# Miniprotein binders against Ferredoxin--NADP reductase, part 4

Target 1, 346 residues: Ferredoxin--NADP reductase, of Oenococcus oeni (q04hb6)
Amino acid sequence: MDNEIFDIAIIGAGPAGLFAQFYAGLRELKTALIEATPRIGGQITALYPEKTILDVAGFLGISGRDLVNELKLQTDLVDSKTFLNSEVTNLKKIASHFEIEINHHASFLAKSVIIASGNGSFSPRKIDVPGSSEAEQSGMLTYLLPGLSEVADKDFAVVGGGNTAVDYAVELIDHDCHVSLIHRRDNFRAMESSVTKLKNSRRTNFLTPMKITGLSPKKEKLEIELQSVPDGAVKRVSVDRLIGGFGFTASSRTINQWEEFPEQFNQGFLTNEAQMTSIAGIFAIGDASIYPGKSDLIATAFGEAPTAINQAVNYFDPDRGGPQHSTSLNKKEVFKHDRIKSRYNS

## First folded at step 14 (miniprotein; from w7 with D12N T14K)

Design j7
Fold by ESMFold2, last read:
Structure j7 (fold): chain B 346 residues (1-346), chain A 93 residues (1-93)
Amino acid sequence: as target 1 above (346 residues)
Amino acid sequence: MEVVIRVEIRKNGKKKEYYYFVDSPEELRLILELLLELLEWENPEEVEIRVRADDPELAREILERLREILRELGFRNVRIEVRGNEITLRAER
């Protein structure tokens, strides 16, 4: 990726950023979509993939996971470059371009920037017991769901009492895992239907009221030392993996340290009607933007993305001309997609 | 540890490229699991994977893990090219 100059760097791969990437591709722009986490989807993928969203136009209800999947399918129609596990650690102006630094050691250039993530990332609340550092270093203790392709029949433990832990456990049993759910109380602060689903599953083992007092990674398994909350009795269990489900805290350390840092209000970047920030050539959309009359909805972000893309083009290449409608692409390879081709044969 | 994994696939005449930056040993396992997840979703008939690693022994370890991933996905004809610390895998099914 060295030495490439992008037309637009898009920071954040939530719904707004994904749609901006697709729309820019329809305009044949060279973009870099940059996401700090190792998965696309932003907050939807991290926090509520199974929840139904009612106010996305064109869908009579859609889960967060399904919305992200539909947005990913759109990128089949365009060239795309997506950078994952890639935190933008600095943004600075160099001549007529912006230099985007990733992970403190890599960089590339862009003619303009669209900020599509809020001024906050999420850090997991960590388990801090004897052996937890070693367990995490071994990969047996994590705080995010693993890749789910080959987890069937593996033994997981999930610790926590809120929606994060319960949602993790539900996802794992839906992929044929065995799950020991560990919590210091017998009741959970989570959606009742999800807790009932876990109680009715043969794959769920409730270890409550208990707390973790130690972790010991072994050759093939992680040994978890538990202590009964009422009487202090010690129990040991052995699992393939432990996932911490204590939720997340907001973190916005890096973005506030950028050399080019636009004016903010309440964690949003102030923008004008072109979605441009206080810094010429830097735009903001979705949860990253704030302006008079803003409705903070996915539907609004989907309208903001084309505006920001077209105004970015006007900024760095005003002679390029305006947008074209997607219906004018009838003879291009874009209409060879199986779902589109299927309708063509109907 | 500095590892960059580039995955290139073609769909509908378009090029989709995914880059994973791996800066610590702790995250490598997760990244490779998610790469498997990505390839299952994309379901390509052809794939090119380029790996740049700062350690030749690490590059070999990643190569063997990627061969395992490609085998699990049904790729039987994996071609490998090595140029310094960069490995290119090309596969089809």
Scores: ipSAE 0.714, ipTM 0.928, lowest interface PAE 0.8, mean pLDDT 84
Fold by ESMFold2, last read:
Structure j7 (fold): chain B 346 residues (1-346), chain A 93 residues (1-93)
Amino acid sequence: as target 1 above (346 residues)
Amino acid sequence: MEVVIRVEIRKNGKKKEYYYFVDSPEELRLILELLLELLEWENPEEVEIRVRADDPELAREILERLREILRELGFRNVRIEVRGNEITLRAER
């Protein structure tokens, strides 16, 4: 990967980045889709996978999870390369290419760059109590949902009082886990239907109003020391894992360290009508892009993605020519997909 | 520690490649769980997994877990090739 040259590096695997990857594949471009988290879908997967989104064209409402799945299925029609758990820690211009540094030690080259991750990088709000560092090093304390294939009947604790914590707890009980939900108040700042689902499940144990005062990883269990908020009484529980559900903070600190850092306004990169930033060959789409009249919608990002892709081609290979209509593509390859075949064989 | 896991899925005549960068032992358990999740979600006809790890003991641990993941997903034809610092698993179902 150190010397691989891509046509386009796409930073961020939210809806805008996923659609850009697919569209670039229709143009037969070599792309790298780079995502800081270990899952595709970006903020939708991390923050609101079950929320219904009403204003995505062509859908009578669609959950965030289902939208990401539809976008992923489009990539079945093209070749793709996706880099996960991969934060872009530096962007540097090297001759006529850009060098993209991943996690401070890996790198590759691209002829152009599309920034599709809005508001910089996202960092979880972390718990800081005695033993929290050791618990995290052991893997028993995390801030993202685990892989859900082998979690049935395991004991989880989730800490937090907002939608992140409640959504984590709901996902875990839907996968037959036992969940202790820890919060410093009896009330949650989360969707009422989700809280009601947890209250109706025999797999949920509410540990409220309580706060965590210490963590002690053991052989295969994590011991959690709790303190009652009203009277300070101490309680201890043992779980297989603890997930911090305090949400995420938007952070531009890593992006602000890029050697090639385009001009920003209100946490977005200023772009022209080509979706190009203040740096030639670097484009921005979706939440990463700001311009007069911008609407912060997924629908807008879906229009911006093809524009940025085609203008990136114009930047590094102007003789290639403009885009062809998708209905002009080779039907043999497009109509092989089972989802497409089943729709047209009625 | 530095581990790179490349997952190559061949599905409907197309190649989908996923790369995971694992820079600490703390991440490894989660990444392997999410790799199982990915393979379950993608439901591929065949898969190639390549692991580059700096520590031979760690490489064996990852290999053992990957074999278990592939067995759990119903893959029967698991072939293993070692070339220098890299382990390649190939499987189909």
Scores: ipSAE 0.713, ipTM 0.927, lowest interface PAE 0.9, mean pLDDT 85
Fold by OpenDDE base, look of step 15:
Structure j7 (fold): chain B 346 residues (1-346), chain A 93 residues (1-93)
Amino acid sequence: as target 1 above (346 residues)
Amino acid sequence: MEVVIRVEIRKNGKKKEYYYFVDSPEELRLILELLLELLEWENPEEVEIRVRADDPELAREILERLREILRELGFRNVRIEVRGNEITLRAER
């Protein structure tokens, strides 16, 4: 690669990284977006492309896929360089710059780094009960929602008590499925509106407080053995599929090998008000960032991205001046974009 | 296997570049499929694809596949330049 020094290297092409790339482009920064996978969109694309997201500002509701597409569309307004299938294997400080090594094949130089890698590689929290491996191998146990085009009138079970399980249950009932929601407590740690929607649905059966004790894949159905938490009573239910909704654990496999390793807490990087990590010139945004009082939302990541970009500029070029308001955007170019014209003329 | 695919597209006066690093034949197949999807979604007026491969024969195979992709997407006037181990395709709509 040419001895190109980037202003910012952005690691991770999830929602946070995509928006950071766009915003950096609006500031005419020379940026590299570096993504470990061959796909853009991060967790959204990988885990829940069909999920309706309700908590992104400006959208009544948007699918994960559509949100990624909108973020990609924004990047059409700027020059961009995206490196895909490019796992960052090392991060080094070299004088006043950072060297980012990818796949041991190439390196980049950057004046600053923004970590937007989310929580790393997402592994579902697996159900570990007798028959779970067989159920997973048969496809009767999954940790992601299936394609929703042909799920009408199927019987699903969802296990979990957080937003993941509740969101899966909501999505399934919205596609005319029957859902048995299994949780070890009567109380859910999820958005109250979503829980209320499930409670009001005739398609939702609450199996609470219960634990899964075993799984038995049969020819057409998965038998789930349940145990009542308070009295130990055993119940069996048969479903077409069980969805594990315990959420995901992040493993940062490669980040732990970096020479420049910022301070971490719970798989994220500790950040200050500037979104800066413990290492000056290295920032973190989205799920890669941890600070007191953070809301783990995509909407939050969209606020953090401009903050990190602006503070990165202040770090490597303090004389460049403050963020320009979006009002300085060449509105004429934006409205000339064919995709924008089609939306406003329909 | 070391293959680098660079895709440069121009849309509405902006330049978007995508780089793919490929270390295996399996990755190559996947990346070529994803590149088709990318180009379909981006729907650029102009595209430049550069391929660097350690194996010149592999570079030629990739070139032929890319030519097919570009044709499938309705690109015209596909121009090919070969410089050592680097192949460049340019096409317009």
Scores: ipSAE 0.735, ipTM 0.920, lowest interface PAE 0.4, mean pLDDT 87
Fold by OpenDDE base, last read:
Structure j7 (fold): chain B 346 residues (1-346), chain A 93 residues (1-93)
Amino acid sequence: as target 1 above (346 residues)
Amino acid sequence: MEVVIRVEIRKNGKKKEYYYFVDSPEELRLILELLLELLEWENPEEVEIRVRADDPELAREILERLREILRELGFRNVRIEVRGNEITLRAER
């Protein structure tokens, strides 16, 4: 990569990281947003895109997906650099800068770092049955939704019983897919309205109570061997793709390997009133931050992001002065955005 | 396999850059699908895509897929520049 020194490296493209990127852009800072996954939105996109969020100020209710989309729209107002599929494998101090190393043998230089990774890297709960590795290697088994532009009339299977599986199934049927929803129980631990939507859809086939016992990748189809939980009866179904919807587990394993490792408590980084960690120039926000009296809310992360950005500036450029009040934002540019026009013209 | 895809979008006078690092064929398929979704969502007037690949055959395959994506999204005047292991696509709406 070019010998570019960033003012701030932001680790994690969840709600906190997205808002931090936007706010840093408003301050005309050179920032890198570094995300371990190929997707923006962090836990919201990965775990609960269809979940209604009620505890974000200014919204009566907003879906996780819509909230991420609104945060993305804000970033249209600023210059941005986002590095996706980029897991931070090491963080080290080099003279007056930080070097952020990623899993692809690339590195970034930054004057400061903001950790916005939530409670760590999210790893999918994998299916472990005969043929799972081969199916994953062929791309016939995934744990994230594929691109939805070319999925119409395709046959999908989704396995799981929580919000992740139900949300995946809902998304697929909304894109005219056929979905076989596989779960070991008849009852789902998901939003009841989403489950009802699936039950009312002709595109949803419930394969319950069943478990996957084997996978057989073919040339164009994945054969799934299923076993009935109550009676052991075997069923086989063929689909274009299987999606594992068991959700994600938070892993701090990669962060624990960093040379510059801030002090942690309960899987969060201890932060002071400046959102600074135990290491000067490294900040944490959102679920990555822990301090006495913290409210564990997305709304809190939105307050922490400007604090961390402003304190990062004070750390690397103390003479730059205070944040300009948001009143200097050209309101005319904000309201000229095509997606805002559509909202205010309705 | 080491592939780097850079997408540069200009919207309302602002520059948005997205970088994808790819180390497997499976990831490449997924990222190309997600790139289609990204470009559809961003709906830019102009796009520049740069691809660096260690394998020239792979670079050519990616190029053809990117041409298809850009055509599907209604981009016109797709210009391609090849310099060593780096391919640049530029397109306008």
Scores: ipSAE 0.617, ipTM 0.888, lowest interface PAE 0.5, mean pLDDT 86

## First folded at step 15 (miniprotein; from w7 with K11E T14K)

Design g5
Fold by ESMFold2, look of step 15:
Structure g5 (fold): chain B 346 residues (1-346), chain A 93 residues (1-93)
Amino acid sequence: as target 1 above (346 residues)
Amino acid sequence: MEVVIRVEIREDGKKKEYYYFVDSPEELRLILELLLELLEWENPEEVEIRVRADDPELAREILERLREILRELGFRNVRIEVRGNEITLRAER
């Protein structure tokens, strides 16, 4: 890693963290945005990217994915530094700074910390059958959607019966993949419109009621052994990739190993009106924070982010002065940005 | 394995940097696919990618995959600088 000391380390790249990164950039602060998963967007992109969110101010219904894309567009106006697939495994105080440990081996320093991820990291529920470890190590078994730019006409299998599996399958057929959807029951616990779309697609092959009994990675394809639930008949299929769609479980154990671990209540960090936790210089926003009267809304988190940024500045640089307002930006500079122009002229 | 991939994009006087930590071989395919997705979204005119790995053969394998990604995206004039286990790739459209 570089030797630079960040003004603020922002932990979690959900909507709250992304907006905090942008606002800090308007204040010309050096920030590190740290995200445990390999994509930004936090729980929205991991769990419900296609679900419509009605209560984000200024949007008449916006999907989780589209909301994250709008937030990414804001970062085009500022400098940014983002660490992906990067779990904060320890937080400790070193002199007047905090040392942030990434993935048990890398570290850097920051003058202050904003926790923008609630309830710890999320881990996918995994397939546990003969050959599943080897399939995962080969990269043919995963638990997240792949990059979708070059997947047309590839053969995917998706296993699971809930929204995660059905949403994965819908996304894959929308990108011209062939999808075998595997579930041990004929019914799915997912949005009816999504299930209907899959049933009406010639690209979907329903393998239900069936369960996976074994996986065998081959040179070019993954062989999946299936067993029919009613009669025990064995079937084998060959696919390019298998995606586990069993949802996710919370993994909070790494956070409670931090040397600087703020006081919690109901799995949120207690904060005051400055968004400051029980540890000076450490702040919390979004689902990571709790205080009397808190509403767990994205709209609330968007108000909390600039408060936390400005109060972090007061903590480490009290002579810097008050918050900057975006209306002071040069309007010509903003409209010269190609991504802004393309967004509003398409 | 221990791999760090840095992607640096400069546009309109602003710098965007993304770092990917890859600590296991099972993550590598997904990370490279998502890196392609990131570059499609960012659509930069110029990009710098630096790969740091403890295994120099692995670093070169990742570099070759990155060169193919950049070719698929239409980048030309790909330049490579090697310093031990660190490989820097610079590309323009």
Scores: ipSAE 0.689, ipTM 0.914, lowest interface PAE 1.0, mean pLDDT 84
Fold by OpenDDE base, look of step 17:
Structure g5 (fold): chain B 346 residues (1-346), chain A 93 residues (1-93)
Amino acid sequence: as target 1 above (346 residues)
Amino acid sequence: MEVVIRVEIREDGKKKEYYYFVDSPEELRLILELLLELLEWENPEEVEIRVRADDPELAREILERLREILRELGFRNVRIEVRGNEITLRAER
């Protein structure tokens, strides 16, 4: 890669990273967005693209996919450079700059770094029973919600007892599915209102206290063998799809290998009021940031991104002046964008 | 296998660049699918795609697949330039 020095390298193309990229673009900063996966959107795209998000300001409700699309649309207003399938394997300080090494033997130079990697890579907790591998290969077992446009009147099973399983079940019943919720206990460790919604739904069948003992993919249906926990009684149910709702395990394996490794707490980087880590010139935002009183919300990440960008500028160019407000954007350019016109003219 | 795909989109005086690094044939297939999705979503009037590959045969295969993708997306004018191990496609609607 050319001897290009970026003003900011942003690691992670989740919601926080995408908004940071946009805001950096508004400040005419030369930025690199570096994403480990071949997809943008982070955890939203990877884990819950169909989930309705209710806690993002300005939206009554928005799907994860749509939120990522909105963030992408904002980036249409600025220059952007995004490196995909690019896992950051090392971070080094070289004189007054940082060297970001990725897999594939490429490196980037930047004056500052913003870590927006979330909680690392997410792997679902897998169901490990006879037939699970075959069911996963056939697509009859998944760990994510399917596209919700085609799920009406289908029979789903969801297994799990936490928020993940309950959220999946809620989303499915809201899209006119029938859901068999499988859990080893009668009590769920989930949001009480969501559990109550499921209990009040005629579309929810509780298979509790039961465990899955086997899966048998058939031509059109997945047969699930269940065992009652208290008495060992065997039950079989047939569904269109089983969703594993045991949640995800975070792995931070690659970050622990960086030469410049900021102080961590609970898998996040400790940050100050400037979103700066223990290493000057390295910032963290979103789920990658931890500080006292933090609310772990996307909405919080959106506030942290401008803070980190502005403080990064102060770090590498203290003379560049104060934060620019979005009012500096030519309003005519924003409203001329064809994708924006279509929304406001409808 | 070392393949780098660069996509450049210009719209309303703004420049978007996407880079994909590819280490395996399986990754390449996935990335080409995701590139189609990206270009469908971006819906640019003009696109430049640069491919750098260590294997000239692989570079040619990628080129043909990219030509198919660009045709599917409705691009009519596709120009191809080959310089060593780097292929550049420029397409206009």
Scores: ipSAE 0.629, ipTM 0.884, lowest interface PAE 0.5, mean pLDDT 87

